# Designs tried in a protein design chat: VH-VL binders against Chaperone protein TorD (torD). Part 18

Target 1, 216 residues: Chaperone protein TorD (torD), of Ferrimonas balearica (e1svr5)
Amino acid sequence: MDEQEIREEVALAERRATLYWWFASMLCRELDSDQLNTLCSESGRVLLDALAEEPSLAPGCQKLRRALAGVQVLATPQLELAADYATAFLGDHLGSAPPYASVYVEPGGMMFQHPHQQMVQWLQQWQLAVSFDGNEPADHFAIMLDLMGNLVLKGVDSPEAQSAQSALLAEMLPPMRRWVTQCQRQPGFYAALAELLLAFVSLDQTLIEGEFSLAQ
Key: E = the ipSAE of ESMFold2; O = the ipSAE of OpenDDE; V2 = 0.75 times the mean of E and O plus 0.25 times the DockQ between their complexes.

## First folded at step 16 (VH-VL; framework fv_ixekizumab)

Design n1 (at its last look DockQ between E and O 0.62; V2 from the best seeds 0.00; counts 0 for: pae E 3.6 > 2)
Fold by OpenDDE, look of step 16:
Structure n1 (fold): chain C 216 residues (1-216), chain A 120 residues (1-120), chain B 112 residues (1-112)
Amino acid sequence: as target 1 above (216 residues)
Amino acid sequence: QVQLVQSGAEVKKPGSSVKVSCKASGYTFTDYDIHWVRQAPGQGLEWMGVISAYSGRTYYNQRFKGRVTITADESTSTAYMELSSLRSEDTAVYYCARDRGYSGPHFDYWGQGTLVTVSS
Amino acid sequence: DIVMTQTPLSLSVTPGQPASISCRSSQSLLYRDGKTYLHWYLQKPGQSPQLLIYKVSNRFSGVPDRFSGSGSGTDFTLKISRVEAEDVGVYYCMQATHYPFTFGQGTKLEIK
């Protein structure tokens, strides 16, 4: 690769990683007022507009935009959104959508199963310090997305990291598909976010696999 | 409505294998797990194993020492339980049961049961 | 394996009177997620088991409110406030906190 190609690859990696971390930050906990304000700001608008340039992401972006508009007209948007987060991700009812991979791919639907164990190993392998010794499993989608962002950056000059991206996506996407379906039981911001996330990760998988296959 | 319909009664010789089917209807097959539980005559319930109809992943009761194989066919919405190296002690009614899992493992619907008799 | 012990193993109750069944586990059923996966099933004569209570105290859909579950750790109880003729059968507790899932011996409830 020439220097120009390297620069382009680095720029693409940085963009991808930023998006993974953006999604991770939206899912790791309830949005605070600053985060919500940022989403509704010009910066947030520009981000969604940029994503919407991708045909496969456009529908998700539009849905998220509508959801945000709906939140903004509320009397206490941050609190309502926090309640939605709790209901969707922390609740224990039929409409709840726990954001853990184990719940959707492991028989029995219990947390802390194979996906968690796999994530623990990967996090150790890539020397990423993530707290999973408490009540938060390592296969929380936010943690998986965070790991992915790191791997994307490392993958610029590491075939091992590229391979790891493929492996992580293979572990993340199947449970995420079911998770998104479950999220849709509670329409709103987080359902829209989940749908956009799935579209993005799916798109990214085609990119990674395409590049990897060409390298083989 | 949700239904789990199992295959008919079986009579088997010791050392042979039996494969019981459980056809699901009234819901999206891949949205739930299928468990297998058996009950010897006049006895209690014994959990055998489970399969995710979505991922195909399984867990087994190790007390069966690898004699149990659980499979699922999405195209027919049918789960299967095969028990090999049959013994007289394997004579029981075998049940399939549905489990969503999202709110924790619990069996909300059961098949009608399949009697498997193992005798010489 | 976790051993589930039910008491009593048999119970004869006059219609309208309350009933109580105990279930004890050999180890705590509290899982890492902070939930306790202890469930109760009823197997009526000649029928398949049916779900009554899940996660200690939640009634399954269609289950009458005369059924209630309680407990924590290793000790659990199923209560029927007013026993009816249709409640006859064998009650099982089951733990699903750890593989392999295990059942109690069953408690046979009869009407006097």
Scores: ipSAE 0.754, ipTM 0.893, lowest interface PAE 0.7, mean pLDDT 94
Fold by ESMFold2, look of step 16:
Structure n1 (fold): chain C 216 residues (1-216), chain A 120 residues (1-120), chain B 112 residues (1-112)
Amino acid sequence: as target 1 above (216 residues)
Amino acid sequence: QVQLVQSGAEVKKPGSSVKVSCKASGYTFTDYDIHWVRQAPGQGLEWMGVISAYSGRTYYNQRFKGRVTITADESTSTAYMELSSLRSEDTAVYYCARDRGYSGPHFDYWGQGTLVTVSS
Amino acid sequence: DIVMTQTPLSLSVTPGQPASISCRSSQSLLYRDGKTYLHWYLQKPGQSPQLLIYKVSNRFSGVPDRFSGSGSGTDFTLKISRVEAEDVGVYYCMQATHYPFTFGQGTKLEIK
């Protein structure tokens, strides 16, 4: 690769990692007032416009923008988002969509099984400090996204980190597809965010698989 | 209306295999798990294994290790249990059962049962 | 495998009288998520089993309120406050905290 192609590869990795970390920050808890203000500002609009340049991301961006506009006209927008987060992710499992991989791929939705165990191993392998109480599962999608951002940056110079990206996506996408479908039972800001997230991660998987296949 | 309809009774010789079907209706097949449970004549219930219809992940009772295979076909909403190397001790009624949801495995709907008789 | 021991194995009860069935596991059924996956099923004569109580004490939809479950750890109880003729059959406890899932031996309930 010439120097221009290397700079383009590094820039792409940096953008990918930033997006993974952005989604992780948006998902790990409800938005606070500062995050909401930033998202509603011109910088937030510029971000969504940039994402929408990718055709596969445009529908999710449009839905998220509409949901954000709808919340912003309410009397207490941050409180409405906190309520939406609780309805989407924290309620009874009959109507909620808890953002943990185990819920969607393990029989009975049993926590602390393969998806959790795999994440514990990966977090240890890549020496990432993740602070949770002893009974919080490590397969929360926000944690998986945070790990992915780290692997994307390390992958610039590490074949092992590149391979780990593919492995993490293979573990994350099947449960995420089911999670996003469940989110749509209760439309709102977080359901739109989940849809956009799935579109982004799916696009990223396609790009990674294409690069691997062409390199053979 | 949720229904689990199983295939008919089978008579088998020792050493052969049997494949029992469980056709689901009245719900979205890939949203739930299918378990298999058997009951030998005059005996209690014995759990054999489970498949997630969505992910394909399976767990088997180790007592049947290597002899039982559980599969699911989304296109026909049908789960299957195949038991190989049959012995007379495998004579039982075989049930499929649906797991109510991801709130922990408990069986809310059961098939009608399939009698498998193994004799020489 | 987790051994589930039911007592008694057989009950003969006068209609209208209470009944109690005990179920003991060889290991704690408390899972890491703080939940206990202990369930009760009834198999009426000639029928498939049916869910009665799930996760120790939750009555399944349509189950009469005369059925109740209790317990924790390794010791669990199913109670019927007033036995009726429709309650005849074999009662099974089942644990789903540990693979493989295991059932108790069954308790046959008959009317005296």
Scores: ipSAE 0.345, ipTM 0.737, lowest interface PAE 3.6, mean pLDDT 89
ESMFold2 (binder alone), look of step 16: mean pLDDT 93; pTM 0.953

Design n2 (at its last fold request DockQ between E and O 0.74; V2 from the best seeds 0.00; counts 0 for: pae E 4.0 > 2)
Fold by OpenDDE, fold request of step 19:
Structure n2 (fold): chain C 216 residues (1-216), chain A 119 residues (1-119), chain B 112 residues (1-112)
Amino acid sequence: as target 1 above (216 residues)
Amino acid sequence: QVQLVQSGAEVKKPGSSVKVSCKASGYTFTDYDIHWVRQAPGQGLEWMGVISAYSGRTYYNQRFKGRVTITADESTSTAYMELSSLRSEDTAVYYCARDRGYGPHFDYWGQGTLVTVSS
Amino acid sequence: DIVMTQTPLSLSVTPGQPASISCRSSQSLLYRDGKTYLHWYLQKPGQSPQLLIYKVSNRFSGVPDRFSGSGSGTDFTLKISRVEAEDVGVYYCMQATHYPFTFGQGTKLEIK
């Protein structure tokens, strides 16, 4: 591989990782005012426009744009969005959508099951356990997405990290599909975000499998 | 209306196997897990195992020492429980039950299937 | 395995009078998610079990408000404020906090 090809590979990895971390940052906790402002700023619009250039992501981007427009006209958008976050992800009612992989793929739907254990092992293996205190489920989608972002960057120079990306996707996608369906029961920003996330991760799977290349 | 309809009564010889079916209807099959519970004559309830109809993942009661196999067929919305190396002590009514989710609890039960193991 | 112990194993109640069933677990049923997965079932004569109470104190749909559940840790109670003829059957507590799930011995409720 020549110097130009290496630069292109690195640039692609950086873009992919940035998107994984972007989604992770939106799901790990309620958005603060700065995050919401950034999301609604020109830079946020540019990001969504760039993603929308990919046909498989265009519908999700449009839906997210509409959701954001709806949030911005509210008197207290940050607080309303925080309430939506709590209702969707922190609630314990049948309509809630806890963002933990175990809930959707493990029998019984309990937290702290096999996906959590797997994530604990992977975080340790890749020396990313410093950010994980062990008190929360490691299979929170934000943590899984964060790990994926790191693996994408490491994968530029590591076949092992490339293989790990495939393994992590295999662990993320099945529960995420079901989680997104659950999120859709509560239309709004987070439902739209979840749908776009699923579309992105699905697209990225084809890239990892050598069937697709994301535009830079 | 949610329904779990199980297969009919079985009479088996010791050492043989039995496979009980549980057909689900009135809801999306893959949205809920299916548990199996048995009850010997005049006795209490014993949990056997569970399957996620979505992922196919299972957990078993180790008291059965690997004799239990639980499967699910999405295309027919049917769960199965196979018990091998049957013993007289396996004579019981076997129930399938739907897990409501978000913490295992059984909100709907099948009508039960009597399995009699005798020489 | 977690052992579930019910008391009493049988009780005879006059219609209109209250009833109380105790369920004790050999270890705490508080799960690491902060919830307690203790449930109550009723098996009426010749029928399949049916859900009464889930997660200690939540009545299942269609269950009369004369049924109530309480407790924490290792001690749980099912109460019937006014027993009716239709309440006859065997009551089971079940823990679903740890695998394998386990049931109490059952409490047979009869009408005097």
Scores: ipSAE 0.809, ipTM 0.908, lowest interface PAE 0.6, mean pLDDT 94
Fold by ESMFold2, look of step 16:
Structure n2 (fold): chain C 216 residues (1-216), chain A 119 residues (1-119), chain B 112 residues (1-112)
Amino acid sequence: as target 1 above (216 residues)
Amino acid sequence: QVQLVQSGAEVKKPGSSVKVSCKASGYTFTDYDIHWVRQAPGQGLEWMGVISAYSGRTYYNQRFKGRVTITADESTSTAYMELSSLRSEDTAVYYCARDRGYGPHFDYWGQGTLVTVSS
Amino acid sequence: DIVMTQTPLSLSVTPGQPASISCRSSQSLLYRDGKTYLHWYLQKPGQSPQLLIYKVSNRFSGVPDRFSGSGSGTDFTLKISRVEAEDVGVYYCMQATHYPFTFGQGTKLEIK
């Protein structure tokens, strides 16, 4: 490979990783004022416009932009988003959509079982520190997305990290599809974010499937 | 509205196998887990295992030492429990039960299937 | 396996009087998530079991408010404030905190 091709591969991996990390940061807790201001700024508009260039991502970008515009006209936008986060993800009543893989694939939705244990093992294998509040189960989608971003960068020079991307997507997508469906029962900013996330991860999976096909 | 309908009673010889079906209706099959619980005559309840209808993941009561297999068929909304190497002690009513989720508890039960194991 | 011990095993009650059933586990039923997965079922004569109380104290839909659950750790109680004829049957506690899930032996409630 010449220097130009190497630079293009690294740049693509950096763009993919940046998106995985962006989604992780948007999901790990409710947005703070700095994140909201950035999303509402010119840079946020440019990001959503760029994502919407992909037809499969455009519907999610449109919904997210609409939800964001709706909250900007309220007296306390950050409090409205915090309430949306709590209703969507933190409810004690049947009908919320907790963002943990185990809820959707583990019998009874029991936490700290196989999906959590597998994530702990992967985080240790790849020597990654996880940034999160308290003793959350490791199978939170934000943690899985953070790991995926790291594997994307490492995959440029590591066949093992490339294979790990496929393994993580296989674990993440089935529970995520159920999660996103449940999020739509309560429309709002976080339901739109979840829809856009699923579209992005699904698109990335098809690209990885095509890459494996071409590589062998 | 929610209903779990099980297959009919069976009489089996020791050493054979039985496969009990549990057909679900009135809800989206893949949204809930199916458990199997048995009750010997005049006795209490014994949990046998569970399957997630969505993921296919199973857990089994180790007491059965690999004799139990639980499967699910999404296309027919039906769960199955197969118990092999039958013994007279396996004579019981076998129930399927739906798990409501978010901490396993059984909100709807099938009518039960009597399996009699005798020579 | 977690052993679940119910007392009494049999209970004979005059209609209108209260009843209390105890359930004791061999280990704490408090899970890492801070929740306790202890449930109560009633099996009426000739019927399948039915859910009464889940996660210690939550009444299932349609269960009369004369049924209440309480307890923590290893000790749990089901109370019926005024027993009615329709309450006859066998009451089971079940733990779902640890695999395999286990039931108590049952408490048969009869009318005197």
Scores: ipSAE 0.450, ipTM 0.784, lowest interface PAE 2.8, mean pLDDT 89
ESMFold2 (binder alone), look of step 16: mean pLDDT 93; pTM 0.953
OpenDDE, look of step 16: ipSAE 0.668; ipTM 0.858
ESMFold2, fold request of step 19: ipSAE 0.342, 0.316, 0.285; ipTM 0.744, 0.739, 0.718
ESMFold2 (binder alone), fold request of step 19: mean pLDDT 93, 93, 93; pTM 0.953, 0.952, 0.953
OpenDDE, fold request of step 19: ipSAE 0.768, 0.778; ipTM 0.896, 0.900

Design n4 (from m2 with heavy chain Y104S; at its last look DockQ between E and O 0.73; V2 from the best seeds 0.00; counts 0 for: pae E 4.2 > 2)
Fold by ESMFold2, look of step 16:
Order: C-alpha cells, then sequence, then structure tokens
Structure n4 (fold): chain C 216 residues (1-216), chain A 121 residues (1-121), chain B 112 residues (1-112)
C-alpha cells in the first residue's frame, strides 16, 4: 500500500471510531448541559450535516434536528431531554425501551443472560474496563458501541480485531433493530437518536461486508 | 383478540416422534415468546422449553433436552414443538403459552387449547 | 432445579369464606435485577391454565380483586378474600427466576 492509501485507511478508522464513541457517549446517560450546548453549537450542526450527506442517515438526522429544535423553545431544554431519556429507557417495558441486548433477544427479556456473558468475555479479551456503574449489565448498547470503537482502531494493525468487528456487529444488530422499533413508541430526541444509530451501524456493517466481497 | 390455536390430538407408537403446532393471531408474533408446557393425565404442569420468536433463541428443560426441538416460523406466525423417541410416559396434554412481555418478565398470559398426545402400543 | 412446594394440596371452603395457599421455593426467587418472578395460575376443570397473579402481587387483567398475592424470597401466599363457586380448580405457583421454570404440585380448591 502507498503512503497516501495507508493515511486514508487510518483516517477512516479514526472517523468510524469517533462516531461509535460519540453514539456511546450520547446513549450512556442523559445529556448534561455541556453536551447539549455542544450538540446545538456549530460543531454539532457540522456533524449532523456531514452525516446527512449519506442518504440512509439523513432521515434520522432530520428527526434529531426537529427534536432538538422542539426542546430548545422550552424553558428548560436539558430537563426536557432528561425526561425523554427516562421515558425512553428507564421505565417498565410497556412504554420504554431499556438499551440492553438481552432484553430483545433473550426469552422473557431477562437481563444478565448470554449477550451479557459474551460481552464480559470480549471486554476481558480486549482488556477494556467498562466506565459505567459496575452494576450495569455489560450488554448495554453504549458499552457495545464503546467496544466497537476500540476494535475499529485496533483493526488497523490487528487481523484479530478486524474479525472481531464483524462478530460484535452480528451480536449487536439483531437486538438493536428490535430496540429501535420499541423506541419509536415514545417519539422524541432519544427515539431519533436510536434510529440514527441503527442506520449508522447498519451502514458500517455493509461497508465491512462490501470490502470483503470486493477483495474476494 | 389474542389467540393460540394448536393442532389436533395425536396417537403415536413408542419410539416415534410428534410435532405439535401453535398458530398465533391477534398480536405481532415476533414481539413475544412461545413456551411449551405439558400435563400428564391427572398430574401437574411441567415446563418443557421456550423459543424467542424474534431471535430464535431456545432454552429447554434438561429433562427433555435432546428429545425436544422448539421452532418458530414468522411467515405463518406458528410455533412448533417436536418430541422424539416417544415413551408411554409422554402421554399428556401439550400446551403452548405466550410470554406476556419482555420487560415485565416471563409469565404466561395466554395459553393454547392444548393438544392430547397419546403414546401406546 | 428449583422445587416449589405448595400447601395445602387440597382445600375445601364454604362459599364466602377466605382461603389461603402457601408456596415455598427451595431457593430465593429474587433475581439480580431486583425482581421476583413468582406467578400464580388457576386451572378450572376441563380448561387450560389461566394467569391470576404475576410477579408476586400483580393481578392480571380481569382477575377479581378478591385475589391477592404476597411474599418474598422463598415464601409466597395467594389469598382469596371471599371464595366463590367459580373459583374451583387447581391453583399452581410457578417460578420463572431460574431455568428450568418449575411449578408447584398444585392446590385443589373445592366448595364444601
Amino acid sequence: as target 1 above (216 residues)
Amino acid sequence: QVQLVQSGAEVKKPGSSVKVSCKASGYTFTDYDIHWVRQAPGQGLEWMGVISAYSGRTYYNQRFKGRVTITADESTSTAYMELSSLRSEDTAVYYCARDRGYSSGPHFDYWGQGTLVTVSS
Amino acid sequence: DIVMTQTPLSLSVTPGQPASISCRSSQSLLYRDGKTYLHWYLQKPGQSPQLLIYKVSNRFSGVPDRFSGSGSGTDFTLKISRVEAEDVGVYYCMQATHYPFTFGQGTKLEIK
């Protein structure tokens, strides 16, 4: 590979990892005032504009902009987003969508099942510590996204990390699709974020599969 | 109107297999799980296993593992339970039951009408 | 496997009088998520089982308020404040905290 091609591969991996970590940070807990201000700033606008250039991501970006605009006209935008987070993720499943893979693929939606156990093994294998409360199941989508960002960067120089990306996507996407569908029962900022996230992860999976197909 | 309609009664010889169907209607099939529970004549209830209609993940009671296979077909909204190597003690009514909801934990809110399987020589 | 023990195994009650059924598990039914997956079913003569109470104390839709559930850990109770003739059948407790799910032996309720 020539020097420019190597730089382009590294830059792409860095952009992918940054997006995985951005989604993880947006999802791991309710946005604080600093995160909201950053998202509403020019840098947030530039990010969403760049994502919206990809047709599969544009609908989620548009919904996210509308949700942000809707809360910004209210007296306490950060508190409105905190209420949306609680309604979307923290309640009984009837009106909420807990962001854990076990909930959507395990019979009865029992937490701490196979997806959690698999994530514990992967976090140990890649020597990563979860930054959430130690009581949090390891199959929280934010933790899975954080692991994916790490695997993306490590994959530049590690065939094992490259293969692990496909394995993690295969574990993450089926429960995530069901989770995103459930999120739409409570429209708002976090439902839009979940839709955009699914579109991004699905696009990234297609890129990885297309790369292997072209190489063969 | 939630309904679970099971296939009809079966009479089987020892050593053969039986496959009972459970057709679901009145709800989105892939949003819920299907459990199988049996009841021998005059006896109590025995849980056999479960399938997630969405993911296809299964769990079996070890007493039946290796002889029981639970499957689901989303296109027809139908779950199946197949029990192989039948013995006379497998004579029972076999029920399918729906798991009410994934955030409320596993409990059976709707049951099929039951399918009598008689194993005799 | 978790053993679920019901007492009494049979119960004869005069209509209008209360009834109480005990269910004990061989291990705690408190799950790591802080919830207890203990349920009660009624099987009326000739019918499929029907859900009465889920997660210890929650009445299922359409179940009369004379039915109530209580308990924690390993000790659980179903109470009927005023037994009616339609309440005859076999009552089962079931745990769904641990695989495999297991039922109690059943408590047959009859009217005197």
Scores: ipSAE 0.290, ipTM 0.720, lowest interface PAE 4.2, mean pLDDT 88
Fold by OpenDDE, look of step 16:
Structure n4 (fold): chain C 216 residues (1-216), chain A 121 residues (1-121), chain B 112 residues (1-112)
Amino acid sequence: as target 1 above (216 residues)
Amino acid sequence: QVQLVQSGAEVKKPGSSVKVSCKASGYTFTDYDIHWVRQAPGQGLEWMGVISAYSGRTYYNQRFKGRVTITADESTSTAYMELSSLRSEDTAVYYCARDRGYSSGPHFDYWGQGTLVTVSS
Amino acid sequence: DIVMTQTPLSLSVTPGQPASISCRSSQSLLYRDGKTYLHWYLQKPGQSPQLLIYKVSNRFSGVPDRFSGSGSGTDFTLKISRVEAEDVGVYYCMQATHYPFTFGQGTKLEIK
């Protein structure tokens, strides 16, 4: 590759990684007031507008915009959104959608199974274990997305990291598809976010496989 | 309505293999797991293994020492349990059971009617 | 493997009277997710097992409220407030907290 091609590849990697971390930050815990304000700020709007330029992401972006608009008109939007987070991801009812890969691909739906063990190994392999506190299952989608972001950056000059991206996506997508379906049982911001995430990760898989290039 | 319909009774010789089928209907096959449980005559229940109809991943009771193979066919909404190297002690009624799995944790909410497998020389 | 021990192994009850079955596990059934996967099944004569109670105390759909489950850790109980003729069969507790899943020996309930 020439210098220009390298620059473009680096720029693409940075954009991809930023998006992975953005999604990770939205899922790792309830949004605080600052996060919500940022999401609803001009920078948040610019981000969603940029994503919406991709046809496969446009529907998800629009849905997320509508959901955000609904939240903003509430008297206590941050608290209501926090309640939605708890109900969707921390609840223990039939409509709950725990954001752990093991739940959706392992027989019995038990937490802390093979996907968790795999993530522990990958985090250690890529020297990211310090980011894992050991209390939360390592196959939390936020953790998996965080790892993916790191691998994307490392993959600029590491074939091994590129291979790892493919492997991680193979572990993420199947459980995420079922998780998103479960999230849709409770319409709202997080259902919309989950749908957009799935669309993005699916698109990114196509990119990794050489079938797509993200617009810059 | 949810139904699990199993294949008919089998009579097998020692050392042979048996494959029991469990056809599911009344729900989306890939949304649930299928467990296999057997019951020897006049005895209790013994868990054999499980398969995720979604991912194809399986877990087995190691007491069977690798003699059990569980598979699933999405196109026919059918799960299978194959038991090899049959012994007289394997004579039992074999049940398939549905597990809702990720929505409420592992428990068997619906069962097949059972398949009698008799192993005799 | 986790050993499940039921007591009694058999009981005869007069219709309308209460019944109680105990199930003890060789180790705690509390899982890392904070839930306890102990379930109760009933196998009526000549039939397949059917779910009664899941996760210690939740009645399955269609199960009469005269059935109740309780317990924690290693000790669990199934209670029938008023036994009816249709309750005849063998009751099994099952743990699904750890592989392999294991059942109790079964408790045969008969009517006097």
Scores: ipSAE 0.819, ipTM 0.913, lowest interface PAE 0.6, mean pLDDT 94
ESMFold2 (binder alone), look of step 16: mean pLDDT 92; pTM 0.952

